# VH-VL binders against q0atu2: the designs that were tried, part 15

Target 1, 119 residues: q0atu2
Amino acid sequence: MLDKKARIRTSREYRNVFEKGKRLSGRFLIIYYVENALDNNRFGFITNKKIGMAVIRNRIKRQLRAIVREYQGQVKNKHDIVLVARAGIGKSSFEGMEKDYIAIMKKAGLFARNANKID

## First folded at step 9 (VH-VL)

Design vd9
Fold by OpenDDE, fold request of step 10:
Structure vd9 (fold): chain C 119 residues (1-119), chain A 121 residues (1-121), chain B 108 residues (1-108)
Amino acid sequence: as target 1 above (119 residues)
Amino acid sequence: QVQLVQSGAEVKKPGASVKVSCKASGYTFTDYYMHWAKQAPGQGLEWIGEINPDWGDDNYNQKFQGRVTMTRDTSISTAYMELSRLRSDDTAVYYCARAKYYWSFSAFDIWGQGTLVTVSS
Amino acid sequence: QIVLTQSPGTLSLSPGERATLSCRASQSVSSKYLYWYQQKPGQAPRLWIYDASSRATGIPDRFSGSGSGTDFTLTISRLEPEDFATYYCQQYESSPYTFGQGTKLEIK
């Protein structure tokens, strides 16, 4: 699980990201990202009913946390990032989801220059 | 059709704890933050805190920090607010209310009917 | 925290009159994060105005919200008997999401 410090926790924090952030769409994920005034990154997640039943949503939530945790050390600092799960993600594999995350984050330029786990 | 139904009135002694429930129906429980507000007799509204029902992340008013705990059970679309170390000035009607946190306005558009908590010796 | 001060505390008017309720913030609040609620005795609050000037579903057009920055106003052009209640403003600009102390609109 992500550290509390690394999570977007309040509704207003989510609003800020959606209001001021940039949006990029991948195959399974949409990301909203904006610079914050902190020394750390914070991640938020939107997993609504369109992605599937509770069992599927719970699986997707676990997998998204795992992916974000795996690569969080390679993400440029001072960003709030919200991941929105798309409808098709429920049928995706973990590897497919991971690949999509990496691709979107690269496109957004959010990985640090010295990142070495993204290829 | 969309509604929040809260648990019944409570009478507690000072130092005790109270746990109020708020059951959501008619909408997707996890799509809205659940908020709680306090209203002492004849007084205004006071925001207590919020919780993300999907992830369990919570945020409390510092005034209640250390005494309030918000939780949820997604399987039954129910949010809970527990207030511990009760004192007389905790006597109030407590409300739950939902607020959308994406792709809509953030106002408290649906409220529970309120739960009276009386703290007396 | 942002403090919202409503004025007057009590407003005594007759049906048919115009009512003007003020909500002043201790610091700037975006219009999209300023809300008004109506509450009658023994009932839960009800959303009345959102985004400072948008009427919630079912709210009559005699109600209007306006303002920006630190000064917001709820106006009732012509009071109806059912309009007499307590009105609260609320900010969602930053946590804690504070309420004003309320304005009680009573029959003169």
Scores: ipSAE 0.921, ipTM 0.960, lowest interface PAE 0.5, mean pLDDT 95
Fold by ESMFold2, fold request of step 10:
Structure vd9 (fold): chain C 119 residues (1-119), chain A 121 residues (1-121), chain B 108 residues (1-108)
Amino acid sequence: as target 1 above (119 residues)
Amino acid sequence: QVQLVQSGAEVKKPGASVKVSCKASGYTFTDYYMHWAKQAPGQGLEWIGEINPDWGDDNYNQKFQGRVTMTRDTSISTAYMELSRLRSDDTAVYYCARAKYYWSFSAFDIWGQGTLVTVSS
Amino acid sequence: QIVLTQSPGTLSLSPGERATLSCRASQSVSSKYLYWYQQKPGQAPRLWIYDASSRATGIPDRFSGSGSGTDFTLTISRLEPEDFATYYCQQYESSPYTFGQGTKLEIK
């Protein structure tokens, strides 16, 4: 799992993101995000029962943790970000979820600009 | 329909630990944070902490930090609170209560029946 | 942490009277994060008012909540015998999600 400092831990913190944050939908994920008063990012997850039975849901949870961990260093600081798994995510591949995450995070303006970009 | 059923009363010696269970039914267990509160005999309510039952993230009142551990088993829709290094002033009724953390208000709308923990030498 | 102070500690009234219960916060609390609970002896607390002024399901309209900032009030317009209990306020503005010490509403 992500380090405790990089996790949304309290119910009140989740509530803040949903009430004051922006919402952006991808194919498999929805993100809610808001600036925080910290010097770091925090990530939260909602993987409700609609995404599948326990085995499927646990696989999705492991894969989402891995994706967020992989890209966390590229995310602009000072944001609380909640990822909501959409009902169809159970049929996605890891690569499909990863691409969706990158796309919605880029569209939200949450990734830092890449050095050495070639159009 | 919706209910939280807690484990039975416990009697413990000072220095021991106690683990109280809270079994949820009639709703999706992972959609609600589980909170725990203490009520000493004849006294008011004191918030102990909370756990995200889906992802396991916890947050404790600093008064209990280092002595309390909250866990859960989603396969049986059950939350647990363990309190260690018990003292006589830990004698109280302990309640679990749920709160939604998205889409709805966050008040503690359903409470368990309470578990009496008695700490005596 | 936010301290909630309820007053009075004990309120002795008869059925038919009006009751006013106060909850004062040490810091500002958004109305949507101020809750009231009723508790009778030997029972768990029950959600009574949420978001400072919204009645929980099944709560009679003789109960009303009001207030903002640091001062909140629970009013019972005409007491019924079943209303005699202890009432707690709670804030959910920031962790720890503290309760007031309670107001015991007892029959005179």
Scores: ipSAE 0.826, ipTM 0.913, lowest interface PAE 0.7, mean pLDDT 91
Fold by ESMFold2, fold request of step 10:
Structure vd9 (fold): chain C 119 residues (1-119), chain A 121 residues (1-121), chain B 108 residues (1-108)
Amino acid sequence: as target 1 above (119 residues)
Amino acid sequence: QVQLVQSGAEVKKPGASVKVSCKASGYTFTDYYMHWAKQAPGQGLEWIGEINPDWGDDNYNQKFQGRVTMTRDTSISTAYMELSRLRSDDTAVYYCARAKYYWSFSAFDIWGQGTLVTVSS
Amino acid sequence: QIVLTQSPGTLSLSPGERATLSCRASQSVSSKYLYWYQQKPGQAPRLWIYDASSRATGIPDRFSGSGSGTDFTLTISRLEPEDFATYYCQQYESSPYTFGQGTKLEIK
């Protein structure tokens, strides 16, 4: 579970990410992301009823939390990031979701870069 | 028919706590943040806080931090606000109101009818 | 925290007159994050104007909202008996999402 400081807590913060953020779509996920004025990242989730019934939705929520937590140390700081579950995500495997997350986060440039010549 | 129906009036002694409920119907409960506001007799509106109904993330006005707890039960589409260590100046009508937080964003477009909480010694 | 100051506190007018209600913010608020509500005694507030100038569903066109930055105005071109109520502005720019203290529009 991500701690409280790494969560998007307010409705206004969600609105900011959707209004000002960049958007990238994967097979199972869409991310919206925007730079914030903090020294840390914050994560939000949209897992509305369109993705399935309560059992499916609760499984997806647990798996998304686990994936985000596992890779949070690789994410460049100072970003608000909202993960939107696409309608077909209920039929994905954990590994399918995980690969999709990694791919879209890399494409967004949100994983930390090699520090050879760039500080 | 979209509506928010709140629990009935409460009379409490100073130092007690109160828990007000807000039951939603006619819309998808998890699409809207639930907000709470206070209105003391003859006074204006004061925002108390908000809760994400799906994920449970909350955010409180600092004036109420430490005394307010917001929760929800998605299985019955109901939000709750609990206020502890009640004081006489907590006497007020308490409202719930919804706001959409993704896609087509909204103001507080639907309000509950209000719950009068009276704190008297 | 953004403080909203409404003026006047009470506005006494007759039906048919023009009403002008002011809402001043302690710091800049984007127009899309300023809202107006109407409240009558014993009732919950009702959304009246959103995004500073857009009327909510069913609100008569005699109501208009305007303003930007720190100064916002609600205007009623010709008062009807049902318009006498208290009006609140609210900002949604940043938490806490504060309200103004209200302007009571009463019959003279």
Scores: ipSAE 0.847, ipTM 0.923, lowest interface PAE 0.6, mean pLDDT 91
Fold by ESMFold2, look of step 9:
Structure vd9 (fold): chain C 119 residues (1-119), chain A 121 residues (1-121), chain B 108 residues (1-108)
Amino acid sequence: as target 1 above (119 residues)
Amino acid sequence: QVQLVQSGAEVKKPGASVKVSCKASGYTFTDYYMHWAKQAPGQGLEWIGEINPDWGDDNYNQKFQGRVTMTRDTSISTAYMELSRLRSDDTAVYYCARAKYYWSFSAFDIWGQGTLVTVSS
Amino acid sequence: QIVLTQSPGTLSLSPGERATLSCRASQSVSSKYLYWYQQKPGQAPRLWIYDASSRATGIPDRFSGSGSGTDFTLTISRLEPEDFATYYCQQYESSPYTFGQGTKLEIK
């Protein structure tokens, strides 16, 4: 689970990302991202009701946090990043979401150019 | 119509806790942060804190930190504010108010009717 | 935190007169994060002006907001009886999202 320091906690911080941030779309996700004044990254999530019923939404929320946590060490610091779940993500596999996340984060330049899954 | 309906007035003793509810209707509850504000008798407005209704992330005015807890139940579109270790100067009307935090933004465009909390010996 | 100081505390005027309400911030506030609310006795506040100068839906054009940086103003060009209320400014630039102390606009 992402700890409190790695989460966007305030409404103003969300508004800042949408107002000032860059946008990139993948198959299942859209990311908005902007530099912050911290020494760390913060992640936010938008999982509106159009994704599906509560069971599906809760599964998507768990999976998105797990994916972000898995790759957190490869993300360049000093960014606020909001992940927006697109319609249809509820039918995606975990692996499909993961590949989509990796692709859009690389395209945004938020991973190192040669970044790979590190274990 | 879009509205926020708060729980009724409360009378409490010093040292007790109070939990005020704020039920949302007419809009998608998870699209808006819920904010809470205090207005003591004859005084202005004071911001207490906010909660992300979908993910539960909270953020409090440091003045209230340690005594306030904000929660929500998305299944009934209801936000809660609990204030503990009540003192006489906690006597006030407490308001909830919403603010959209993504796509098209708004200020506190809808407020609850307020909940009077009286702390008396 | 950003402190908002409103002046005057009480403004006594007659219907038909022009009202000017001041809100001064202890540090710069982006205009898009400065809001005004109207509150009448026994009622919840109502959003009146957002983004320093934009009227909320249904607010008459006799109300205008202006200002930037640390100095913001709410002007009512000609007072109507319904305009007598307390007005609060609020900044949403940074948490905590503070309000001013209010200006009570009362009938002389």
Scores: ipSAE 0.832, ipTM 0.916, lowest interface PAE 0.8, mean pLDDT 92
Fold by OpenDDE, fold request of step 10:
Structure vd9 (fold): chain C 119 residues (1-119), chain A 121 residues (1-121), chain B 108 residues (1-108)
Amino acid sequence: as target 1 above (119 residues)
Amino acid sequence: QVQLVQSGAEVKKPGASVKVSCKASGYTFTDYYMHWAKQAPGQGLEWIGEINPDWGDDNYNQKFQGRVTMTRDTSISTAYMELSRLRSDDTAVYYCARAKYYWSFSAFDIWGQGTLVTVSS
Amino acid sequence: QIVLTQSPGTLSLSPGERATLSCRASQSVSSKYLYWYQQKPGQAPRLWIYDASSRATGIPDRFSGSGSGTDFTLTISRLEPEDFATYYCQQYESSPYTFGQGTKLEIK
């Protein structure tokens, strides 16, 4: 799991991202992102019942954390980013989800210029 | 049919711990933050803390930090608040209440019925 | 933390009269994060006004909320017997999400 400082933890912090942030949609993920006043990035996650039963949701949650953790060092600083899992994500492979994440983050311009990316 | 049902009244000695439960029904438990509030006899409301039922992230009022622990069991849509090292001034009715944290207002729109905790020697 | 101060502490009025309850914040609060609750003895609080001026579901139109910045008001145009209770304001602008100390509206 992401360390405590790298997570959006409070309801008010989530509310801020949804109200002030930009929204981009991928195949399996929607991201909301906004600049923060911190020296670090924070990530939040929305996984509702639309994505599947408990077993599926738990898998998706684990995989999303893994993906975010893998690429967090390549994300531009001073951002709050919320990932919303879309309904079809339950049928996605890890590789498919990772590809979608990379694509949407690139589209958002959130990766560092000299970052080494898998895709 | 949306409701929060809390556990029954508790009587504790100073220094003991109490764990209050709050069971949600009629809505998706993980779609709302669960909050807890304290109301001493004849006094106003005081916010204790909040927890994200989906991820377990919590945030506490500094006044209670170090003594309060909020947890949840998603399998039974139940939130818990544990208060340790109880003192006489912890005597109060404790409420759980839900609040939406995305795509809705953040007010406490549903409350539990309250749990009386009495701390006396 | 943001401190909310309500006034008066107790308001004694008769049915049919107009009631004005004040809630002042120690710093600016966005209207979308100012809420009012009603509480009667032996009962849990109930959401009454959200976003400073929106009535919760089932709340009569004789109730109205207004204000911005640091000054907010709950108004009851014509008091009904069931309106006598304690009213609390709350801010969700920043943690901790504090309440006012309450205004007790009692029958004269």
Scores: ipSAE 0.918, ipTM 0.958, lowest interface PAE 0.5, mean pLDDT 95

Design vd9
Fold by OpenDDE, look of step 9:
Structure vd9 (fold): chain C 119 residues (1-119), chain A 121 residues (1-121), chain B 108 residues (1-108)
Amino acid sequence: as target 1 above (119 residues)
Amino acid sequence: QVQLVQSGAEVKKPGASVKVSCKASGYTFTDYYMHWAKQAPGQGLEWIGEINPDWGDDNYNQKFQGRVTMTRDTSISTAYMELSRLRSDDTAVYYCARAKYYWSFSAFDIWGQGTLVTVSS
Amino acid sequence: QIVLTQSPGTLSLSPGERATLSCRASQSVSSKYLYWYQQKPGQAPRLWIYDASSRATGIPDRFSGSGSGTDFTLTISRLEPEDFATYYCQQYESSPYTFGQGTKLEIK
């Protein structure tokens, strides 16, 4: 699980990202991202009912956290990033979701230059 | 209709704990942060904290830090606020209220009816 | 934390009169994060004004909100009997999301 410091926790923090952040859409994910004034990144997640039943949503939530945790050390620092799960994500594989995450984060230029495992 | 229904009045002794529930209906529980507010008799409103019902992330007013715990049960769309080590000045009406946190900015647009907690020896 | 100070503490007026309620913030608050609530005795607060100047659903047009920065105002052009209540301002600029101490609008 992501450390509390690495999570967007307050409603105001979410609002800030949506208000001031940039938006990019992938196949299964939409990301909103904005620079923060901290020394670490924070991640937030939006998983609504359009994703599917509770069992599916819970799986997706677990998988999204796993993906973010796996690559968090390779993400440029000082960013608040919110991942919004798209409707089709419920039918995606973990690998597909991971690939989409990498692709969209690369497109956003959020990976560090020396980042590996993102090819 | 959209509504928040809170649990009934509580009478507690100093040092005890109280857990107030807030059941949501008429909307998607996880689409709004759940907030809690305190109103002492004849006094104003005081913000206690908030919780993300989808992920369980919480944020408390430092004044209540260490004594308040907010939780939720998504299966029954219910939020809980537990206040421990109660003292006389905790006597108040406690409210839950929802607030949208993504794609739109809203204040506390729906409130529970309030729960009176009386702390007396 | 941001402290909101409302004035006056109590406002005694008669129906038909104009009411002006002030909310001053200890630091700048964006208009989109300034809200007003109405509360009557024995009832829960009700959202009244959002984004400093937008009326919530069902709120009569005799109510208006204005202001920016640190000074915000709620105005009732012509008081109706049902308008007598306590009004609270609230900021959502930063946690903790503080309330003003309230202005009690009572009938003279």
Scores: ipSAE 0.920, ipTM 0.960, lowest interface PAE 0.5, mean pLDDT 95

